VH-VL binders against Proteasome subunit beta type-11 (Psmb11). Designs and how they scored, part 38

Target 1, 253 residues: Proteasome subunit beta type-11 (Psmb11), of Mus musculus (Mouse) (q8bg41)
Amino acid sequence: TTTLAFRFRHGVIAAADTRSSCGSYVACPASRKVIPVHQRLLGTTSGTSADCATWYRVLRRELRLRELREGQLPSVAGTAKLLAAMMSCYRGLDLCVATALCGWDHSGPALFYVYSDGTCLQGDIFSVGSGSPYAYGVLDRGYHYDMTIQEAYTLARCAVAHATHRDAYSGGSVDLFHVRESGWEYVSRSDACVLYRELQKARSLEQELEAKACGIYPEPATPQGARECKELFVEQEEVTPEDCAIIMKTETM
Below, E stands for the ipSAE of ESMFold2; O stands for the ipSAE of OpenDDE; V2 stands for 0.75 times the mean of E and O plus 0.25 times the DockQ between their complexes.

## First folded at step 14 (VH-VL; framework fv_zagotenemab)

Design y06 (from x03 with heavy chain E100S; at its last look DockQ between E and O 0.54; V2 from the best seeds 0.67)
Fold by ESMFold2, look of step 14:
Structure y06 (fold): chain C 253 residues (1-253), chain A 120 residues (1-120), chain B 112 residues (1-112)
Amino acid sequence: as target 1 above (253 residues)
Amino acid sequence: EVQLVQSGAEVKKPGESLKISCKGSGYTFSDYWIGWVRQMPGKGLEWMGIIYPGDSYTKYEKNFKGQVTISADKSISTAYLQWSSLKASDTAMYYCARLSYDEGWYFDLWGQGTLVTVSS
Amino acid sequence: EIVLTQSPGTLSLSPGERATLSCRSSQSLVWSEGDTYLHWYQQKPGQAPRLLIYEVSNRATGIPDRFSGSGSGTDFTLTISRLEPEDFAVYYCSQSTKYPYTFGGGTKVEIK
């Protein structure tokens, strides 16, 4: 399972693989690991399990009660605190659930991590699941708050696709969601293997173009110029996960 | 065994007060929301408002706020609908109904109705 | 406030015929993915309403399988596959997705 979410200038991105643990029968369509809590709030889950489904059902019931009594739904922060409090009351039941709540509060994009021990953390980047170390590797190298929407989509797709390539428990497709001020949007579902191969093809083309560009503009034959060109060439020859973000700009939404 | 039993039909004059009742039995009354529904002669159903008897929290539909009072006494498993000054336009059938326990909040149990007639 | 518009106002049919009742909402009734709070009630003359269908397509306990509900978003349908004499009544849709909760205007199913 690989789930991720990150907060950036234009909202919150949530993405996940689709490898199912739902008993090998008809899969839940569209979003198996990114779950709409309501029209303006998403939650991630560590794969499909009865515990995760139960917590989301309990949360939605409490949110419906709060909406009925108070006339509006709680903020993302309020919802995160509510979920953490509910999970804290059941700590002795040995329930292991980790989730990221993704939405938009009055002060902008909002992202909270909630764990079954009652932990509630606000942050810019969260990844959960067996594939999360690989996803973090890509995210940590490519993330900045002021990304364009397309850069954010590319980063999320690259991070999940890389994790599905490395992690035996992640795979299938990459689901991508975007939470804006007006609510969440289901952006795409892409085959993870196809996506990974397209990312590798794009890197190869970029490396080839950069090598030709370096040759087109040869440095002067000075020690400094030769060293700088050699250093730049070596850096451009290395293929890193960060190269995915630039190459992926043209990825279809 | 699970039921809502409402008070009997009422004939009143404009300006009079009235309090009709809805008694729940066979279930834990304080755990479920109770709603009131009006049906004017020959017309459809209208939500009037809801109450949670556990803490007496009430919520009214816009057209009924200030026109009626919804209350409950959980010690006798009874909800009430009350007018301080009836109008001829209040002539209708009034139902109490229980919302489902789950968050679907559909009416899974209905009272038999109380006919209120207001005429000069 | 969400307005539910039922059509037709009256449906005149014979026993054994299929009845199709429409309910259209002014706004989406999806509260969350998989949670659409549109319900159907039946009211016979001189009786209180009774629950038929909850959450679009779930039959209430004791409701015959000739009653079925379908739809999504803003458009919903109650279908009675083969009308029986006891099915001639008024049918209301209702929503509990967004407060204030509302009813449709009703569809009367009557003997042709």
Scores: ipSAE 0.551, ipTM 0.783, lowest interface PAE 1.8, mean pLDDT 82
Fold by OpenDDE, look of step 14:
Structure y06 (fold): chain C 253 residues (1-253), chain A 120 residues (1-120), chain B 112 residues (1-112)
Amino acid sequence: as target 1 above (253 residues)
Amino acid sequence: EVQLVQSGAEVKKPGESLKISCKGSGYTFSDYWIGWVRQMPGKGLEWMGIIYPGDSYTKYEKNFKGQVTISADKSISTAYLQWSSLKASDTAMYYCARLSYDEGWYFDLWGQGTLVTVSS
Amino acid sequence: EIVLTQSPGTLSLSPGERATLSCRSSQSLVWSEGDTYLHWYQQKPGQAPRLLIYEVSNRATGIPDRFSGSGSGTDFTLTISRLEPEDFAVYYCSQSTKYPYTFGGGTKVEIK
């Protein structure tokens, strides 16, 4: 799993891959890892899909109850704290859920990290999941608060695409969301492999252009071979029935 | 069986006080919101207000605020709607309804209604 | 306050016919993606309202498959594919997206 969110001048970007790994390494159908909580609130999820869905269901319920009582929804910070408090009550259940909760309230765009142990952190950049170290590597180099919307989209796509390229548990597509003052919007879904290739090409072109501008005629970098993303077709080794025969023999000695 | 049972029909005069009841059974009464709905003769449904029996938090629709009192006694799984002074215009069918919030946000259970007739 | 407008006010049909009821809201009823709190209630003469459809398209328990709900945002429809004699009643749409909760004016489905 690779999920990320970052706060910038124009709101919050949230992005995630869509590969779902079931405990048995069987790629489950494309999962949505950016979950709408409210029209103005998104959560990214890392953990068991069932657990994540349950927490957000409970969160939505609680938000509706608070809205009924108070006449308004809590702030993003309040929502994050609420989620953290709820999760903390279940610490004994070995639930491992990491979320980036992002939204826009009266204070502007906000981003929180919430973990199943009750940890709640405000920040500008969060990535969760097995691909998060790779995503952070990209984000740390490209992130600045004053990014344009296009730069932010590109950065998020790049970070997830790079992470999916390296992380065995990430892949599929890249979902991109933008939280604005008016609410969150779904921006795009792109194939992670295709996106990665496109981004690499774009970078190469930029480097060539920069090299040309600097008068540095780079020697034609020998095209290091596009390592074909060999789809590891895990050939289901047909366990031929013959291999079952060997296990029976050893019991007789 | 999960049900809401309301008190019987009432015939009153203007100026009299009235308290009608809605008793829940078959579920944890304190954990569910109870709404009240008015239906005037031959008219549609009108939202009146809602109460959470667990802590007696109550919210009224603006037209009914100060006109009626919604309360609950969770110890006997009963919600109440009361008037301090009835008017002829209060003649209506009154329904209590349970708000389901686990799988949605709708009224899944309704009382049979209490007919209130206010006549001189 | 969200106003729900139902149309028509009265629908006169024969058993076996298709009924289409409209409910329009003054504001969007979307609370979140997948959460639109528009509901349909059936009320027969002398009876309490009964939940028919919840959250636009979900049939309540025990509701026949001839009942279906659809719509999005501000426009919603209840469809009865084939009217049975027991389906002649008043139908109310209701919203619980925003407080105060509100009901439509109702559509009376009557026998022609």
Scores: ipSAE 0.874, ipTM 0.951, lowest interface PAE 0.6, mean pLDDT 90
ESMFold2 (binder alone), look of step 14: mean pLDDT 91; pTM 0.935

Design y07 (from x03 with light chain T97I; at its last look DockQ between E and O 0.73; V2 from the best seeds 0.00; counts 0 for: pae E 4.0 > 2)
Fold by ESMFold2, look of step 14:
Structure y07 (fold): chain C 253 residues (1-253), chain A 120 residues (1-120), chain B 112 residues (1-112)
Amino acid sequence: as target 1 above (253 residues)
Amino acid sequence: EVQLVQSGAEVKKPGESLKISCKGSGYTFSDYWIGWVRQMPGKGLEWMGIIYPGDSYTKYEKNFKGQVTISADKSISTAYLQWSSLKASDTAMYYCARLEYDEGWYFDLWGQGTLVTVSS
Amino acid sequence: EIVLTQSPGTLSLSPGERATLSCRSSQSLVWSEGDTYLHWYQQKPGQAPRLLIYEVSNRATGIPDRFSGSGSGTDFTLTISRLEPEDFAVYYCSQSIKYPYTFGGGTKVEIK
């Protein structure tokens, strides 16, 4: 499982792989690892267990009750504290271990990590799951708060795709969500293998452009950054965290 | 059996007071909201207000606020709707209903209704 | 407050026919993905209302599968695939997304 979330100037991004887990011999439907809590709030899961679904159901009920009594929903911070408190009361159960709450409230974009031991942390970047070390590698090198929306989408896709390539327990597709002031939206579901190969193709294109720039001919008058990404995959090179930055540059030009 | 049982029909004159009851049984009464719904003769359903018997928190529809009082006694699993001074326009059927609020927030259990007739 | 408009006001049909009842909301009834607070109640003559369908499409316990609900956002439909004699009643839609909770005006399904 690989989940990630990060806060930036245009909101909060949440992304995850779609690999299902199953503890028995029955077929498990693919599960969404980014779960809406309400119109301005998403939560990530560490898996697709019934325990995670139960906690989000209980959380939504409690948020609805507080909205009923108080006339407004709690902040993202208040929601995170509530969830942490609920989880602390039920220590010793088979619980969902970790989640990131991604939202937008009157304080702007907000991101909190909540763990079943009562831990509740605010931050700009969180990744959870067996693939998270690989996702963090990409995020730590490419993240900055003032990213454009497209830079943020590319970073999230690259981070999860890289993690699915490296982590045996991550795979399938990359789900991507964006929380804006107006609410969350489901941006895309992209095949992780296809995305990874597109990153390798972009790296090969960059190497081709560098070879042409070393030529003895006069520099071309037409900007090279307008070229379309090639559809062919080279299959020769491993996609690295740096390749996401290259793709972001070519996509923006 | 899980049920809500309301008090019997009432015939009253304008200006009289009235308190009708709704008793829950077969479930933990204090764990669920109880709503009151009016149905005037030949008309549809109107939500009047709701109470959480666990702590007596109430919320009224604006046209009924100040016109009726909603209360509950959780020790005897009973909710109440009362008027201090009835009007002829209060002639209607009154239902209590239990709110299921785990998810969905809907009335899953209804009392049989109490007919209130106010006439000179 | 959120107004629910039901159509038609009266639906005159014979047993065995398909009934389609409409409910329109003045505002979206979606609280979050998967949480749409639109419900259907049945009131038979001389009886209290009973829950038929909650959250658009979920049948309440004991409700026959000839009853189904559908819709999204602001437009909702109750369908009775094959009317039985006991289905001639008034049907109300209801919302619980915002106070005050409101009901539609009802659709009376009567024997032709």
Scores: ipSAE 0.298, ipTM 0.647, lowest interface PAE 4.0, mean pLDDT 82
Fold by OpenDDE, look of step 14:
Structure y07 (fold): chain C 253 residues (1-253), chain A 120 residues (1-120), chain B 112 residues (1-112)
Amino acid sequence: as target 1 above (253 residues)
Amino acid sequence: EVQLVQSGAEVKKPGESLKISCKGSGYTFSDYWIGWVRQMPGKGLEWMGIIYPGDSYTKYEKNFKGQVTISADKSISTAYLQWSSLKASDTAMYYCARLEYDEGWYFDLWGQGTLVTVSS
Amino acid sequence: EIVLTQSPGTLSLSPGERATLSCRSSQSLVWSEGDTYLHWYQQKPGQAPRLLIYEVSNRATGIPDRFSGSGSGTDFTLTISRLEPEDFAVYYCSQSIKYPYTFGGGTKVEIK
């Protein structure tokens, strides 16, 4: 899993891969790891899909109840604290959930990290999941608060695409969201492999252009071999019906 | 069986007090909100207010605030709607309804209604 | 307060015909993706309201498949594909996105 969120001048960007890995078993390519909580609130999820979905269901319920009682939704900070408090009550269930909660309230765009142990941190950049170290490497180099919207989109795509390229538990597509004052917007879904290739090409072109501008004729870098993204076609071994026949024979002796 | 059972029809005079009831059964009464809805003869449904029996938190629609009192006794799984002084204009069918809030936000269970007739 | 406008006020049809009921909201009823708090209730003569459809398109328990709900944002529709004699009733849309919760004026489906 690779999820990320960062706060910038124009709101909060949230992005995630779509590969669902249930341990060593069948990756569902279409898992949604950025979850709408409210029109103005998104959560990224890392952990067991079932657990994450349950927590967000509970969170939504609680938010609606608070809205009914108080006449308004809590702030993003208040929501993050609420989530953290709820999770802390279930520490004994060995639930491992990491989430980046992002939204826009009266104070502006806000981003929080919430963990199942009750940890709640405010920040400008968070990445969670097995691919997060790779994502941080990209984010730390490219992030600045005054980014344009396009720069922010590109950075998020790049970070997730790079992470999916390296992390065995990340892949599929890259979902991109933008939290604005008016609410969150779904920006795009792109194939992670395609996106990675495109980004690599773009970078190479930029480097060539810079090299040309600096009068440094780089020696033609020998094309390091495009490691073919071998689609691990897990050949569904067709369990031929013949193997079911063997188990019935042994009971008759 | 999960149900809301309301008290029987009432015939009253103007100025009299009235308290009607809504009893829940088959579920944990304290864990669900109860709303009250008025329906005047031949008219539509009107939202009156809501109560959470667990802590007796109550919220009224503005037109009914101060006109009625909504309460609950969770020990007997019963919600109440009461008037201190009835008016002829209070003649209506009154429904209690349970709010589902876990998987949705709607009234999934309704009482059979209590007809209140206020006449001189 | 959110105003729900239902149309038509009365719909006169014969058994077996298709009924289409409209409910328009004065504002969006979307709380979050997948959570639109528009509901339909059926009220038969002399009976309490009954939940018919919740959150735009979900049939309540025991509701026949001839009932369907659709719509988004502010415009919603209840469809009865083939009217049965027991379907002649008043139908109310309702919202629960904002307090106070409100009902539409109702559409009476009556036998022609």
Scores: ipSAE 0.805, ipTM 0.916, lowest interface PAE 0.8, mean pLDDT 90
ESMFold2 (binder alone), look of step 14: mean pLDDT 92; pTM 0.948

Design y08 (from x03 with heavy chain D102E; at its last look DockQ between E and O 0.52; V2 from the best seeds 0.62)
Fold by OpenDDE, look of step 14:
Structure y08 (fold): chain C 253 residues (1-253), chain A 120 residues (1-120), chain B 112 residues (1-112)
Amino acid sequence: as target 1 above (253 residues)
Amino acid sequence: EVQLVQSGAEVKKPGESLKISCKGSGYTFSDYWIGWVRQMPGKGLEWMGIIYPGDSYTKYEKNFKGQVTISADKSISTAYLQWSSLKASDTAMYYCARLEYEEGWYFDLWGQGTLVTVSS
Amino acid sequence: EIVLTQSPGTLSLSPGERATLSCRSSQSLVWSEGDTYLHWYQQKPGQAPRLLIYEVSNRATGIPDRFSGSGSGTDFTLTISRLEPEDFAVYYCSQSTKYPYTFGGGTKVEIK
């Protein structure tokens, strides 16, 4: 899993891969790891999909209850604290959930990290999941608060695409969201492999242009071999119907 | 069986006080919100307000605030709607309804209604 | 306050016919993606309202499949594919997205 969120001048960007890995078993290619909580609130999820969905269901319920009682939704900070408090009550269940909660409230765009142990941190950049170290490497180099919207989109796509390229537990597509004052917007879904290739090409072109501008004729970099993204076609071993026959025989003795 | 049972029909005069009841059974009464809905004769449904019996938190629709009192006694699984002084215009059917909030946000259970008739 | 407008006010049909009821909201009823709190209630003469459809398209328990709900944002529809004699009633849309909760004016489905 690779999820990220960062705060910038124009709101919060949230992005995630779509590969679902249930341990060693069948990756569902279309898992949604950025979850709408409210029109103005998104959560990224890392952990067991079932657990994450449950927490957000509970969170939504609690938000509705608070809205009924108080006449308004809590702030993003208040929501993050609420989530953290709820999770802390279930510490004994060995639930491992990491989330980046992002939204826009009266104080502006806000981003929080919430962990199942009750940790709640405010920040400008968070990445969660097995691919997060790779994502941080990209984010740390490219992030600045005054980014344009396009720069922010590109950075997020790049970070997730790079992470999916390196992390065995990340892949599929890159979902991109933008939290604005008016609410969150779904920006795009792109194939992670395609996106990675495109980004690599773009970078190479930029480097060539810079090299030309600096009068430095780079020696033709020997094309390091495009490691073919071997689509691990997990050959669905057709469980031939013959193997079902063996289990029935032993009960008759 | 999960149900809401309301008190019987009432015939009153203007100026009289009235308290009608809604009793829940078959579920944990204190854990569910109870809404009240008015239906005037031949008219539609009107939202009046809601109460959480667990802590007696109550919220009224603006047109009913100060006109009625919504309360609950969780010890006997009962919600109440009361008037201090009835008007002829209070003649209506009154329904209590349970708010489902875990799997959605809708009224899944309704009382049978209490007809209140206020006449001189 | 969110105003729900139902149309038509009265729908006169025969058993076996298709009924289409409209409910329009003055504001969007979307609370979150996947959470639109528009509901339909059926009220038969002399009876309490009964939940028919919740959250736009979900049938309540015990509701026949001839009832279906659809819509998004501000426009919603209740469809009865084939009217049965017991379906002649008043139908109310209701929203619980924003407090105060509100009801539409109702559509009376009556026998022609």
Scores: ipSAE 0.876, ipTM 0.955, lowest interface PAE 0.6, mean pLDDT 90
Fold by ESMFold2, look of step 14:
Structure y08 (fold): chain C 253 residues (1-253), chain A 120 residues (1-120), chain B 112 residues (1-112)
Amino acid sequence: as target 1 above (253 residues)
Amino acid sequence: EVQLVQSGAEVKKPGESLKISCKGSGYTFSDYWIGWVRQMPGKGLEWMGIIYPGDSYTKYEKNFKGQVTISADKSISTAYLQWSSLKASDTAMYYCARLEYEEGWYFDLWGQGTLVTVSS
Amino acid sequence: EIVLTQSPGTLSLSPGERATLSCRSSQSLVWSEGDTYLHWYQQKPGQAPRLLIYEVSNRATGIPDRFSGSGSGTDFTLTISRLEPEDFAVYYCSQSTKYPYTFGGGTKVEIK
């Protein structure tokens, strides 16, 4: 399994492979690994599908109750804290669920990692699953907050495709979702092998062009946000969450 | 037996007060929202408001806010609909209903109705 | 507030015929993908309403399989595949996607 999400200037990207223990791809546009929670919020899933489905069902019910009482849905941060609290209550059941909550609220694009032990972390980049080390390698080299939408889509596709090539438990297609201010949308489902081949073709062209240049070798971009931690917000539904420092290094020749 | 049982029909004059009841049995009354529905003679159904008996949190539809009081006494598993001063236009059938919100957010249990007639 | 418009107002059919009742919403009733809170209630003369179909297409406990619901977004249908004499009633659609919750105006089914 490879899931990833990152926050950038135009929202939050979520992407995942489609490999399933049942051996078939789902015909619907959404994968089991990126799950809509509501119109402005997605969740990724890593762990057993039954555990994730249960948590999202309970989460939706609680969000509906809060909407009924308060007239609006909680913030992404408030939702992350709620999910973490729910998971903490059941820690002794050995449920192993890791998820990234990807949304857009009054504070702008927001991304939180929630794990079944009650961990709740805000960040700019998360990757989860057996393929995540390979996905992080691509993300760490290519990520910057000010990416264009197409750069972000390319980065996400490349990261998942690379991970599916290296990780035996990841495969199939790459599902790509984009959360904007207006809500989430399902962008694409692309064959991972085709994407990987196109990545290799593009790398070969870059190597050819670099060989023609008089020894000019640009420094790779370093997304510093991938190494930062931000303390969990205690209560953020009625205030803007304090964001982590986002430091983007300019590519230097 | 899971049920909502409402108080009996009422005949009142304009200006009088009235409090009708809806008693739940066979389930944990305080754990479910209760809604009130009005049906004017020969007309359709209208939501009036809802209450959570566990903490008495109440939410009214706009046309009924300030016109009626919804309350509950969880110690006797009973919800109430109350008027301080009835009008002839309050003549209607009134239903209470339980909200099932664990799954599908529908009203799965209805009282038998209380007919309120207000005339001089 | 979300307005639910039902048509026809009255449906006169013979026993054994297929009845098709329409409910149209002024805005989408999808709360989340897979969660559309459109319900159908049946009210027989002199009785309280009874839940028939919830979340578009799910039959409530004890409801015969001749009743089915379908639709999406803003346009919904209740179908009675073979009308029985006891199906004489008024049918209301209702939404719980967005407070305030609302009912449609009702469709009266008259069995000839």
Scores: ipSAE 0.704, ipTM 0.876, lowest interface PAE 1.3, mean pLDDT 83
ESMFold2 (binder alone), look of step 14: mean pLDDT 92; pTM 0.941
ESMFold2, look of step 17: ipSAE 0.670; ipTM 0.861
ESMFold2 (binder alone), look of step 17: mean pLDDT 92; pTM 0.940
OpenDDE, look of step 17: ipSAE 0.643; ipTM 0.848

